# VH-VL binders against f1miw6, part 6

Target 1, 251 residues: f1miw6
Amino acid sequence: MPHFAKPLLRNIITRNLFNSIKKKQCLQYLQTLRTLQYDGFTTVYFGETDIPESLVTGEDFSDGYYMPTPTWCVVHAGGSQGWVPWKYRMFLRDELCIKQEDNLFFEFCDVVKKAYGKCAIVVKERRRQDATRPKEGKETEAQAHVPSVVNLTSVTCCPEVAKSYGHKLLTLPSPYNYLNPLDSAWSSLKWFIINNRKEFCLQSVDGVYSYQYILFSDLISKGIERINLSKWRTITTKVRRWENYYLGKLS

## First folded at step 1 (VH-VL)

Design c8 (framework fv_acimtamig)
Fold by ESMFold2-Fast, scan of step 1:
Structure c8 (fold): chain C 251 residues (1-251), chain A 122 residues (1-122), chain B 106 residues (1-106)
Amino acid sequence: as target 1 above (251 residues)
Amino acid sequence: QVQLVQSGAEVKKPGESLKVSCKASGYTFTDYYMHWVRQAPGQGLEWMGIIDPSGGSTSYAQKFQGRVTMTRDTSTSTVYMELSSLRSEDTAVYYCAREYDYVWGSYDLDYWGQGTLVTVSS
Amino acid sequence: SYVLTQPSSVSVAPGQTATISCGGHNIGSKNVHWYQQRPGQSPVLVIYQDSKRPSGIPERFSGSNSGNTATLTISGTQAMDEADYYCQVWDSSTVVFGGGTKLTVL
């Protein structure tokens, strides 16, 4: 007589395996980062955040009817030294593919090299829902071309470009958000926007896009400036504590 | 644009079987788990189970074990929930809902179907 | 079986802060998700993984989760926030919902 297994999702087993893989990736990431830090690399966290226009204007759902609002993508980098001395970028999400700068990452690498010397540039693992799920019995294409670039939605990060400036590009695994100080910085920015948007009188004005862009940019700039060196040191100290916790837990 | 479109309202007699469909569009059907949740009139949300559209594997809430069956058809991007031996207390709105896959193992339900009202009466 | 406890109702004046609690044994060790359901409509995910907001959800929605209590906070509450709110966790082999809280904005 055969033994009957409890009817479980095959994906539960796959999910457990995926979690195991992510823990291994996290340990490898932390070990590599610490080695680079001990070798004199300055850690900079490079990333993006989405700011819906409704967050700035204070508008929301209308009587249960939801109309999509424009979303702005803000790109910046920072670390224990504060925000990098690089002008943050801001793109309208719907226009991102059209207005993407081909050489933005080259400029970024040059700026941080001049400011800090060799850097460990940390980018968050891209949110690709279709790419994150392992499949039972899925074939791995051994001969497939492996792209050498890492894409954020706003900028293409190329490991070879980073290396040409003496930098190392690292990918932070997605489940370990506590290891990314940018997430805390972005939360502080959004909280600043909520508390200060009334002061900036950011009203939707048909046909006055440049005026709205200027006002929105000013609000964002002030929010970024409020996340000063002291705040960054507090954020990165908390990240360091989480790093030490995970190194102890995962090793 | 993610959409989950469910079959229309049904009236059933006690002892009959119910089969509700949920057609998915706007994403890769096989990459997301699908859950079934019901809500009796004026009551809260009650989880019934989960299906993997890729492999067809299922897991059901203990309360529905032996009465519920979840299936899928990958060619039409549709999941089905069948509930047998209907009773008056099975009168409810039945929802399909997609599990968000950004962080593995969270079981958050990011998109819901419009619901299917099922009335079980003599 | 794991149980999530919510107050049956919460009332708040427009513009004030509404707080909805979700109690569960050691709930701080679990990921808590929150759903908003308006009359005659499907539930909408408003907070996932304790404190994160899906795109399109107003910034006035926030969440926290520690110890034995998770909390959904709605600042500057508006009439459109009037709805039933459900907390949810995964426990072992099942999705568990709280009993729901009716938020009245008057």
Scores: ipSAE 0.000, ipTM 0.392, lowest interface PAE 15.9, mean pLDDT 78

Design c9 (framework fv_acimtamig)
Fold by ESMFold2-Fast, scan of step 1:
Structure c9 (fold): chain C 251 residues (1-251), chain A 126 residues (1-126), chain B 106 residues (1-106)
Amino acid sequence: as target 1 above (251 residues)
Amino acid sequence: QVQLVQSGAEVKKPGESLKVSCKASGYTFTDYYMHWVRQAPGQGLEWMGIINPSGGSTSYAQKFQGRVTMTRDTSTSTVYMELSSLRSEDTAVYYCATDLGYDILTGEYYYGMDVWGQGTLVTVSS
Amino acid sequence: SYVLTQPSSVSVAPGQTATISCGGHNIGSKNVHWYQQRPGQSPVLVIYQDSKRPSGIPERFSGSNSGNTATLTISGTQAMDEADYYCQVWDSSTVVFGGGTKLTVL
């Protein structure tokens, strides 16, 4: 299935939308987005999804004999124009680093500026953070007794970087993921993987380590390419209709 | 074996347009970006732009913005580079080259040239 | 705009080590690729991602990249290594080439 339809999902999402705090955040997001669109900004949705290797191999985590297989983070962006003209990135979660993440967003902003001009870049709401912003390099007695490992598991999107290219960065509040067409694209990718993973499984028995990862990447690439301009237009049209509905309902 | 075969040499007059083709074989055409690079006689390499054969998306060097157009035909595994309003300084060998791709294990995209075409000599003279 | 600086020419005796530099602001934070071009031929990738060697390229070719300088090193230089060498990076949304270095083996 190119997009998943769940009748019950609409009713659950609708109830959550009317929580007072989230309602205000959603309305502000939608009003800001429409103002930017009126002002000539092209909307692009930037994000990531996790693809555990067990999704590809069909292994069950409940086996419990050894640690879970590695998880890959796939980073891409798209909108009504299709996937942006920027080759997707794929990172092993455990091996992400600050330098690559910082460079990605700088590169992304420049690429979409050249392709589309000024953009409204939509990202998902950031993970929760403490009320006090942590200061880098701070150590407590407790921290001194455990190894501190800096692992970055997501791409950092800096509003100041976006602004330097003439873009605006918008955060789509949770739980309004249905307003993000990229989530529908990710669902299509995972569906493609599940239905085509037999090739990877057969090769993994005979292949060397590098060959296994080449096949894994090939499978993901083919899944992404299957989400063509026509599918993106269908997805974004559906999102647009929900945006119109909620702008009318919540204002 | 990965191979890029370019169209033959051309002689053009100032003000005309140039269209060079580059036919790919030996790999999945839509999985790798294609670069266009030129080299004037006795000069260094000059990057013109890049195309994603999957979506047809392009990014051009600022110097060529407005004069260059890159396209592809997925049915023939061919990319095209068109340069308009030719001047004598556009006399050069024009190359297509496949991108290195990304490092599968790290996800880092290289933006480097792996396999190069044989080059197309274009002479612009009055 | 980002600029890569290479010496125009480097000369070495056969069997000696040739070193070709590529200077750029914070180039150590970028991936550097190196190309060899013989007269009348297409360029050939000899080093990618700072220090990795493509299949078919002799082990005498190596690379490094740190700070403001990337380096292509050719140990035991042979007459066949005589060529123009270009360094290249990606800066934001554009490919940047160095001006090229002519390696003479005499």
Scores: ipSAE 0.000, ipTM 0.395, lowest interface PAE 20.5, mean pLDDT 77

Design t10 (framework fv_tafolecimab)
Fold by ESMFold2-Fast, scan of step 1:
Structure t10 (fold): chain C 251 residues (1-251), chain A 123 residues (1-123), chain B 106 residues (1-106)
Amino acid sequence: as target 1 above (251 residues)
Amino acid sequence: QLQLQESGPGLVKPSETLSLTCTVSGGSISSSDYYWSWIRQPPGKGLEWIGSIYYTGSTYYNPSLKSRVTISVDTSKNQFSLKLSSVTAADTAVYYCARTYEDYGSGNWFDPWGQGTLVTVSS
Amino acid sequence: EIVLTQSPATLSLSPGERATLSCRASQSVYSYLAWYQQKPGQAPRLLIYDASNRATGIPARFSGSGSGTDFTLTISSLEPEDFAVYYCQQRSDWLTFGGGTKVEIK
């Protein structure tokens, strides 16, 4: 899937670097990450992406004609070692509003500790509009009192849980989320889906289009596998070079 | 083979606007991998970057020249242009256009360059 | 802004000699430095990018080294066509060039 704008700044100046509050946050993030890497921590990028079923079918539904197609949230993690040896998860977006899986991050931390030892786990900062949204009802106590614990919409990432496994949890500040190699991985996944969707069989039931879950899951799994170790090394090497650029620019 | 060629008046009067065009041949200006730049060199002096443009129209200017510089792109003609307003004798220089290449993790540098065009500011 | 200082301003050498040109930045530019060669009446020519990578078609006698604030361009054995002005350029904060080093025949 093409981006409307380049994912990494390729110009000697950037509007993102000149936002003073975000510059300080980015510098702090990069300095902390480098220190952890020198101390032997393995860097793992943990994140999510949305895959609407309409991306698979190529169909366009105008509001008022049909029910909208479901959107799936895919959760995975990777780094210079490739995808982590952890089964990626998929959640229906509508269901994320009513329940989160509480044990998912615990399992994740255990798996990457067994695979890599101590890790620096990098997650994206929540959107600013979500953080400043007016309250119309009472938030859950956990979300209201520990807002930085929730770094993804699908998974609660608790710093204390990470710490209990010997990990460090880092938040990549917005708008510098293009320093996250997952953005390139997610684009590759979506391009694979578009190029291979002809193998997919779509069923319509009373104006609602649905898929066989196993076929949809298989397509996603094949797309993830296509982002192999070689591709991950290429992506993370380019991110590291841009981290060095930003570290020099901001310090 | 990609070639860049500067064109425009070689003589401009003080207080007027200097206007130059760079024609790109052998490649498309509508490439997402490149910026297109203007660099100048006063006689006997060093190089000074003026500004760069992306095919979408996004511009970046040298802060010392920003108030006087406008760079524009015409993708249908495969050209980009420089306007420098309120010129003085200090603006007398050879003006170069160049492609600014940046790949992930590499850098913004200039290759290839046009041959350059001398613009003299005198009454 | 980042200022690049090239030294010496003029280097007088004979063909066959080694030339060593220095470029120093007022603050760290990491490895984000390029070198150009300019002959009289000609546009500059890219020699080295990202401190040490030789551009396509550039002879092996040209090499770049350094990181942070101190950079060097080395010409291992000067050929007659190497007598020119050399400029360094950084991309860490805006795009700026050094003042140049003229390599001339002794």
Scores: ipSAE 0.000, ipTM 0.399, lowest interface PAE 16.0, mean pLDDT 77

Design t2 (framework fv_tafolecimab)
Fold by ESMFold2-Fast, scan of step 1:
Structure t2 (fold): chain C 251 residues (1-251), chain A 124 residues (1-124), chain B 106 residues (1-106)
Amino acid sequence: as target 1 above (251 residues)
Amino acid sequence: QLQLQESGPGLVKPSETLSLTCTVSGGSISSSDYYWSWIRQPPGKGLEWIGSIYYSGSTYYNPSLKSRVTISVDTSKNQFSLKLSSVTAADTAVYYCARHEGYDFWSGYYFDYWGQGTLVTVSS
Amino acid sequence: EIVLTQSPATLSLSPGERATLSCRASQSVDSYLAWYQQKPGQAPRLLIYDASNRATGIPARFSGSGSGTDFTLTISSLEPEDFAVYYCQQRSNWPTFGGGTKVEIK
């Protein structure tokens, strides 16, 4: 299961040296984060991962007939103290925009303030995708004028909301996602799913949405629980070693 | 060599505020590598962490004591201080100041240097 | 809150004997456990950190082992100065200490 393996160390260094603009943004991010940590802010990494139902069932539905495969979006946060004491959320990707009316980020900010005090909340640099992707020589004038901006359906993290609770919201520049320990936690979760899915799937009764959701939710919950405080501290220590390395390269 | 020394009244009346100061010598309290802590030990009992402070003024408190505890730092005097309000006989203990290393609060918590301790008795 | 249970409460031994002290955590603390020595009228002294690493200046006769919930401090051959109270402490959550084990002369 090479698709869950991380890039080799030399590949990460080469990538960082090549992109000078993103390197400067990364150094500014690290300087700001370190300053906040020294000022007593608790670092929490907030994010999401997509879990296709095909990952749970072990079946490939790429024949066009069963596409698209339903995809669940799992939202959680963690850091050197482990998972935050907040109930993770799980939504069908297509339903995430509806769930945004729940003001999830307000609740999150309140919970971590009560648990940790002021926090440096780290989120990934967000992307926006157009429904009609420009392709040279394949577009007509009519295609170019189609109003087709589709926002990625992720939880909205508002800097003003974070600030109202005494937090600071930081954006980790792409492509430096390997400096986000949450991505390692997500990889561990997906490996847990692959290695344990048969116990949960073989117990399921076909065609019942709520029953299937409950069993799927149980698998995800156990996978999250398996990523314990020990694993979080191991991966955050590795991330911190990389942060110190890049900060030392201030030249 | 680094030394920590507690000072303050050895007797506090019930309902009053216990106030102690730790003086750091042989090293700087303004070091970014260290947090400065208060730990207490009631006579004949075990150790209880009270709280920690970073030289910037950032504090972390034991949740069971948080409503009564204030820790402050004075970098110009190389000192940090503890105030514990509304004391009772249960607060009678030897109070230690100590240091722990960490890049952030959660990476530390092993106390490598300690003061000699000061006994504070809560009695009228 | 993570509770640390130390056993035995008192260990009576003679100089030259091996001392084995146990610390059990109410939930996994991985390897984030330290051991301290405290003599009467003195502050605690850090002996072992992260389960098995000896602190600076600590003699080789002191060793720590264990992970998860079960930890052991071993003193391979007791010297007269080793008769003291020993405390374990975890940093997996808010710092908490065990109740202590008193190592006393038989």
Scores: ipSAE 0.000, ipTM 0.449, lowest interface PAE 12.5, mean pLDDT 78

Design t4 (framework fv_tafolecimab)
Fold by ESMFold2-Fast, scan of step 1:
Structure t4 (fold): chain C 251 residues (1-251), chain A 124 residues (1-124), chain B 106 residues (1-106)
Amino acid sequence: as target 1 above (251 residues)
Amino acid sequence: QLQLQESGPGLVKPSETLSLTCTVSGGSISDSDYYWSWIRQPPGKGLEWIGSIYYSGSTYYNPSLKSRVTISVDTSKNQFSLKLSSVTAADTAVYYCARGPEYYYGSGSYYDYWGQGTLVTVSS
Amino acid sequence: EIVLTQSPATLSLSPGERATLSCRASQSVSTYLAWYQQKPGQAPRLLIYDASNRATGIPARFSGSGSGTDFTLTISSLEPEDFAVYYCQQRSDWLTFGGGTKVEIK
């Protein structure tokens, strides 16, 4: 006869062990980051966000799955010093199959080295359900291992490349998104878009919907510029309070 | 140029704690790119990873040994140390210290530099 | 834990012959596998890391291949100094070593 208690207990144990692994990874991340900061590394958060055209047009800014719209991927980096002095990139999602990511990361590492010296570059852990990323294995009860090469959907981030410029590449574990100030910057950008999209023409003269890249990119650029040094300092101060709180709880 | 050297007692009594130190020379242990590890080999047998440490003090231990193992680092002396408690004859082995590249919060690496190894015999 | 099974346990060959050593993992380790050489009384020496990359100073006759669960170390033409024990090691989940393959003179 079946033992009904075993599947429930196993699932609870598995979940608890996975959470324990993630907590250990978060503690390791925080301790490593603080050690690097003490050693003179400048912290920069490097990442991406998706901006569906529906967010710009206002036709369906909350959900695009009923009426699929083109989605743009914006790539940038920032920290307590503000946005990095690197030209942000913007790609159509359907064009991300073109492999040119390594050149972008090389350029990024060179730019931040010249601007700040040695950097601790923080990227987010890959999401399991991202269709543009390789299929990930199921989480296991054993200790999780992070790949030696980290791929964003738009950019391949190679730790050996970062090291060659004197940088350290760090991966922030997925459940701790509140420790990434870039997520707050992206939220501010999207809110700016929602509140200012009415000022931009998104329809062609011939009556066919045509997104003018110049007008669309101008809206994005203005949104990025509104996230000024003062806002970045506010965001990073909040993140630092969360880091201190979590270090106190885990160490 | 980089050298690792194990040191500690060659004889340990059963039930006592085995203590070893690895001294790093020709390079800094306070290197964010590397983990420092202990690996052992019983006479005539294969290799067994014991655990690893990062210069920040973060440790990773072999699950089969975790209850008995403590690894610590002293960056001012350029050293890291192993303590293995409640030893038995099964803990008789050559103990190696080694360095491997850091791969994102893992003990897992390959080991490009090894100490010469030190034989520890557990006997009364 | 991930178990690494090396085969054969002993390989008897003559100098100049090609050696092929196998390492099989109980579950996928991607390309996160290294190979070491160990001579009596000496520490292990890294030969290959991340399945196929030769370590600094390692002769071109040593090559590694494979991914997932099946890995091979090849020595294209055995030199006298190549008669030793060879270990594979994975870093995908914790860290484990294979049982070793002894390459001995025929």
Scores: ipSAE 0.000, ipTM 0.422, lowest interface PAE 15.0, mean pLDDT 78

Design t6 (framework fv_tafolecimab)
Fold by ESMFold2-Fast, scan of step 1:
Structure t6 (fold): chain C 251 residues (1-251), chain A 126 residues (1-126), chain B 106 residues (1-106)
Amino acid sequence: as target 1 above (251 residues)
Amino acid sequence: QLQLQESGPGLVKPSETLSLTCTVSGGSISSGSYYWSWIRQPPGKGLEWIGSIYYSGSTYYNPSLKSRVTISVDTSKNQFSLKLSSVTAADTAVYYCARESYDILTGYYPDYFDYWGQGTLVTVSS
Amino acid sequence: EIVLTQSPATLSLSPGERATLSCRASQSVSDYLAWYQQKPGQAPRLLIYDASNRATGIPARFSGSGSGTDFTLTISSLEPEDFAVYYCQQRSDWLTFGGGTKVEIK
């Protein structure tokens, strides 16, 4: 097991990892995904990441209780073919511009169908803090045992919409986040931001950069661009090794 | 408890539109846990899935029928309906409405038909 | 599309005998296969879902097995009410049914 370093292995060893329901969900997810791949579906991972402005400016808001930093949400998708040929989205988390009926996911499904044909679209499981009341005492097993829903914070991934384009929507169980190559892509983006943010600051005042003088959009776009096909192949190869490991452990 | 009942004309002329309605009782069509489906069976032949609808109005159809089929839902009446255009004698069949369960662990695949209506025979003839 | 082939087309058996029905998929459907029973003039009835799980109210004599492309429905000892047409159905792609197997009295 040389590729499963002690720190990485410890990060996934939680009480929830060995829960029987989560084990069944992971096994069923992996079996379903492999069946779809066998049947000609292209796997694409769709998700989001948060980029606080403090990550770009480099300012430490240790007293940030009184000075919150705006946070940007980046939405994109990728897989073994690289980033999907879809325009990534970026918007402020506090803006109420995304609704359940937003056409964003419709557009995404159309674009990937044109690019790849039928796709297995993988999204990350979300936990809801709000209690969902079942109608007339009828409750799904998922609601009873796993109160997680398939929604990004910023956009609703509608299974009916995916179906209308011939796609299948899969939810990746939360304790198995290492099965999502998109998380590695997001880490690479954030590392790029940290190491290149100074090049995108146009002005400084006594060594401190003003948000208004950062070419924020250019920095994010360049960071995404640096996660090229070769990087995606490396990331997806690591995910494939994790999939094989979990299939062997959970079978 | 849950009952599905098909209704509509038993005879349709060639080239016209076949129109059927399924009334759901003993349960809500607005339940997010189910899709609602139409399946047909020509005399002496096997089953053919036509299409399915979610209470939001989202549909998916059998590709062989997609150009002719429209399924709609009316949540206020607890009903869903089938329209099949440009019918021919080949469309003569017993038409069933059914509830389609899905995989609760993955939440998204159309699964199996756990409740069926009694079926209604539609004959296409002049 | 995924094609399901059921064999044999007809089984002629006597009450008390074991019935074994086959369903083969043109591509892997994992365990996403169901079995239905249909009697003349009636709607189909769900027997088995996800290859081996018995639906509510279905007698223990009905069992399903298989995965991937090869599936079997077994009736351990035929009762008079079991003489019917049986259909398999997959859900791994656009929904398709097999051609059916008729179990009839010999």
Scores: ipSAE 0.000, ipTM 0.404, lowest interface PAE 15.8, mean pLDDT 76

Design t8 (framework fv_tafolecimab)
Fold by ESMFold2-Fast, scan of step 1:
Structure t8 (fold): chain C 251 residues (1-251), chain A 123 residues (1-123), chain B 106 residues (1-106)
Amino acid sequence: as target 1 above (251 residues)
Amino acid sequence: QLQLQESGPGLVKPSETLSLTCTVSGGSISSSDYYWSWIRQPPGKGLEWIGSIYYSGSTYYNPSLKSRVTISVDTSKNQFSLKLSSVTAADTAVYYCARHPYSSGWEEYFQHWGQGTLVTVSS
Amino acid sequence: EIVLTQSPATLSLSPGERATLSCRASQSVGSYLAWYQQKPGQAPRLLIYDASNRATGIPARFSGSGSGTDFTLTISSLEPEDFAVYYCQQYDNWLTFGGGTKVEIK
């Protein structure tokens, strides 16, 4: 009977090891980022967020129907200097090309180099859908490597491309989302949409999307503009406090 | 355990193309977590990085060798290969295949290496 | 290109002694520096990455320090198996290796 309880103990050990590895990856990320900042690199957070059309129209599922909701992927970057002087992109999620947007990343790298010089470009670790955990095993596997994918769904971020422009591409480990100022910016954008959407109702009539797209795009643009330099400074100051906490391992 | 094994001709004539293959076992080359690299060492000298490849086919090469180097990957065979054109006696070296992490985008240190294969350029 | 200069070229010591190996970069490489051990007829073995992090399975007697342009590999007490050639490698701008330091028995 006690022998049948061994798998539960192994599962607890595996979970604790996974958490330890993620903490080490976070500290490693922060130490690397600070070294780059010391060496004159400008930190730029590059990412995407999904905006369902239902968020704009205020539609709710009703009458037992499944109602398909088109989702737009908004791609932008920012930091302590505000939004980067690069035109944000917006893609219909179902039309996203899974194959190579590295030409877009080339343009991005060129723009931020011209604006800021060499940059530390931070992207979020893409979470794997399956439960990724360190495999239980012998002592040599105690510190198992946790895989990460740096490709966004909308843009292929290539480390070689970043490097060719003098940039460094950094992956922020999941689940440390509070170290990503973009998450706060995206939340502010979504709040702006919710509070202003009544003036920008989107409808599909006989396949006519261009006028509705213009209204949708205008709402998104106004929301992005509302996140000004002052707001970005506030957001990045909060992130800096969290970074200092983890680097200092405050008691 | 992950194993990398170099294979190919040990003798190449001057002006011809050097061709080597690295066979990966105990791990998948289709991993998004790693790049796969070629590094060489002339007898009695230090190490020189040649180039690296991602499983998608994306490559980056040592600028000093870029005009002569092609690295390719065959995910179905779990292999990647090196072609170095227009060889001279200066290309005589032990050639290693190796793997480096791709979690932070620039971590190019090599934890896993093949045993190395000596390639002599001689007429 | 970034040039790495290792010193001394040869270090003659006895087992149990402390070894200190230097690697200097022609320009800042941040902390993007690794150290390798190579024995005759063998592939290099990763010892240290990111200037100070010990690779999996590497004994505690090996430690790395430094940042920017000046880096040190320290072996606190030499074991017989530690007599080998040691290389540093930067990965800040492309990849380049140092010329190596040979640690040999006195």
Scores: ipSAE 0.000, ipTM 0.405, lowest interface PAE 16.3, mean pLDDT 78

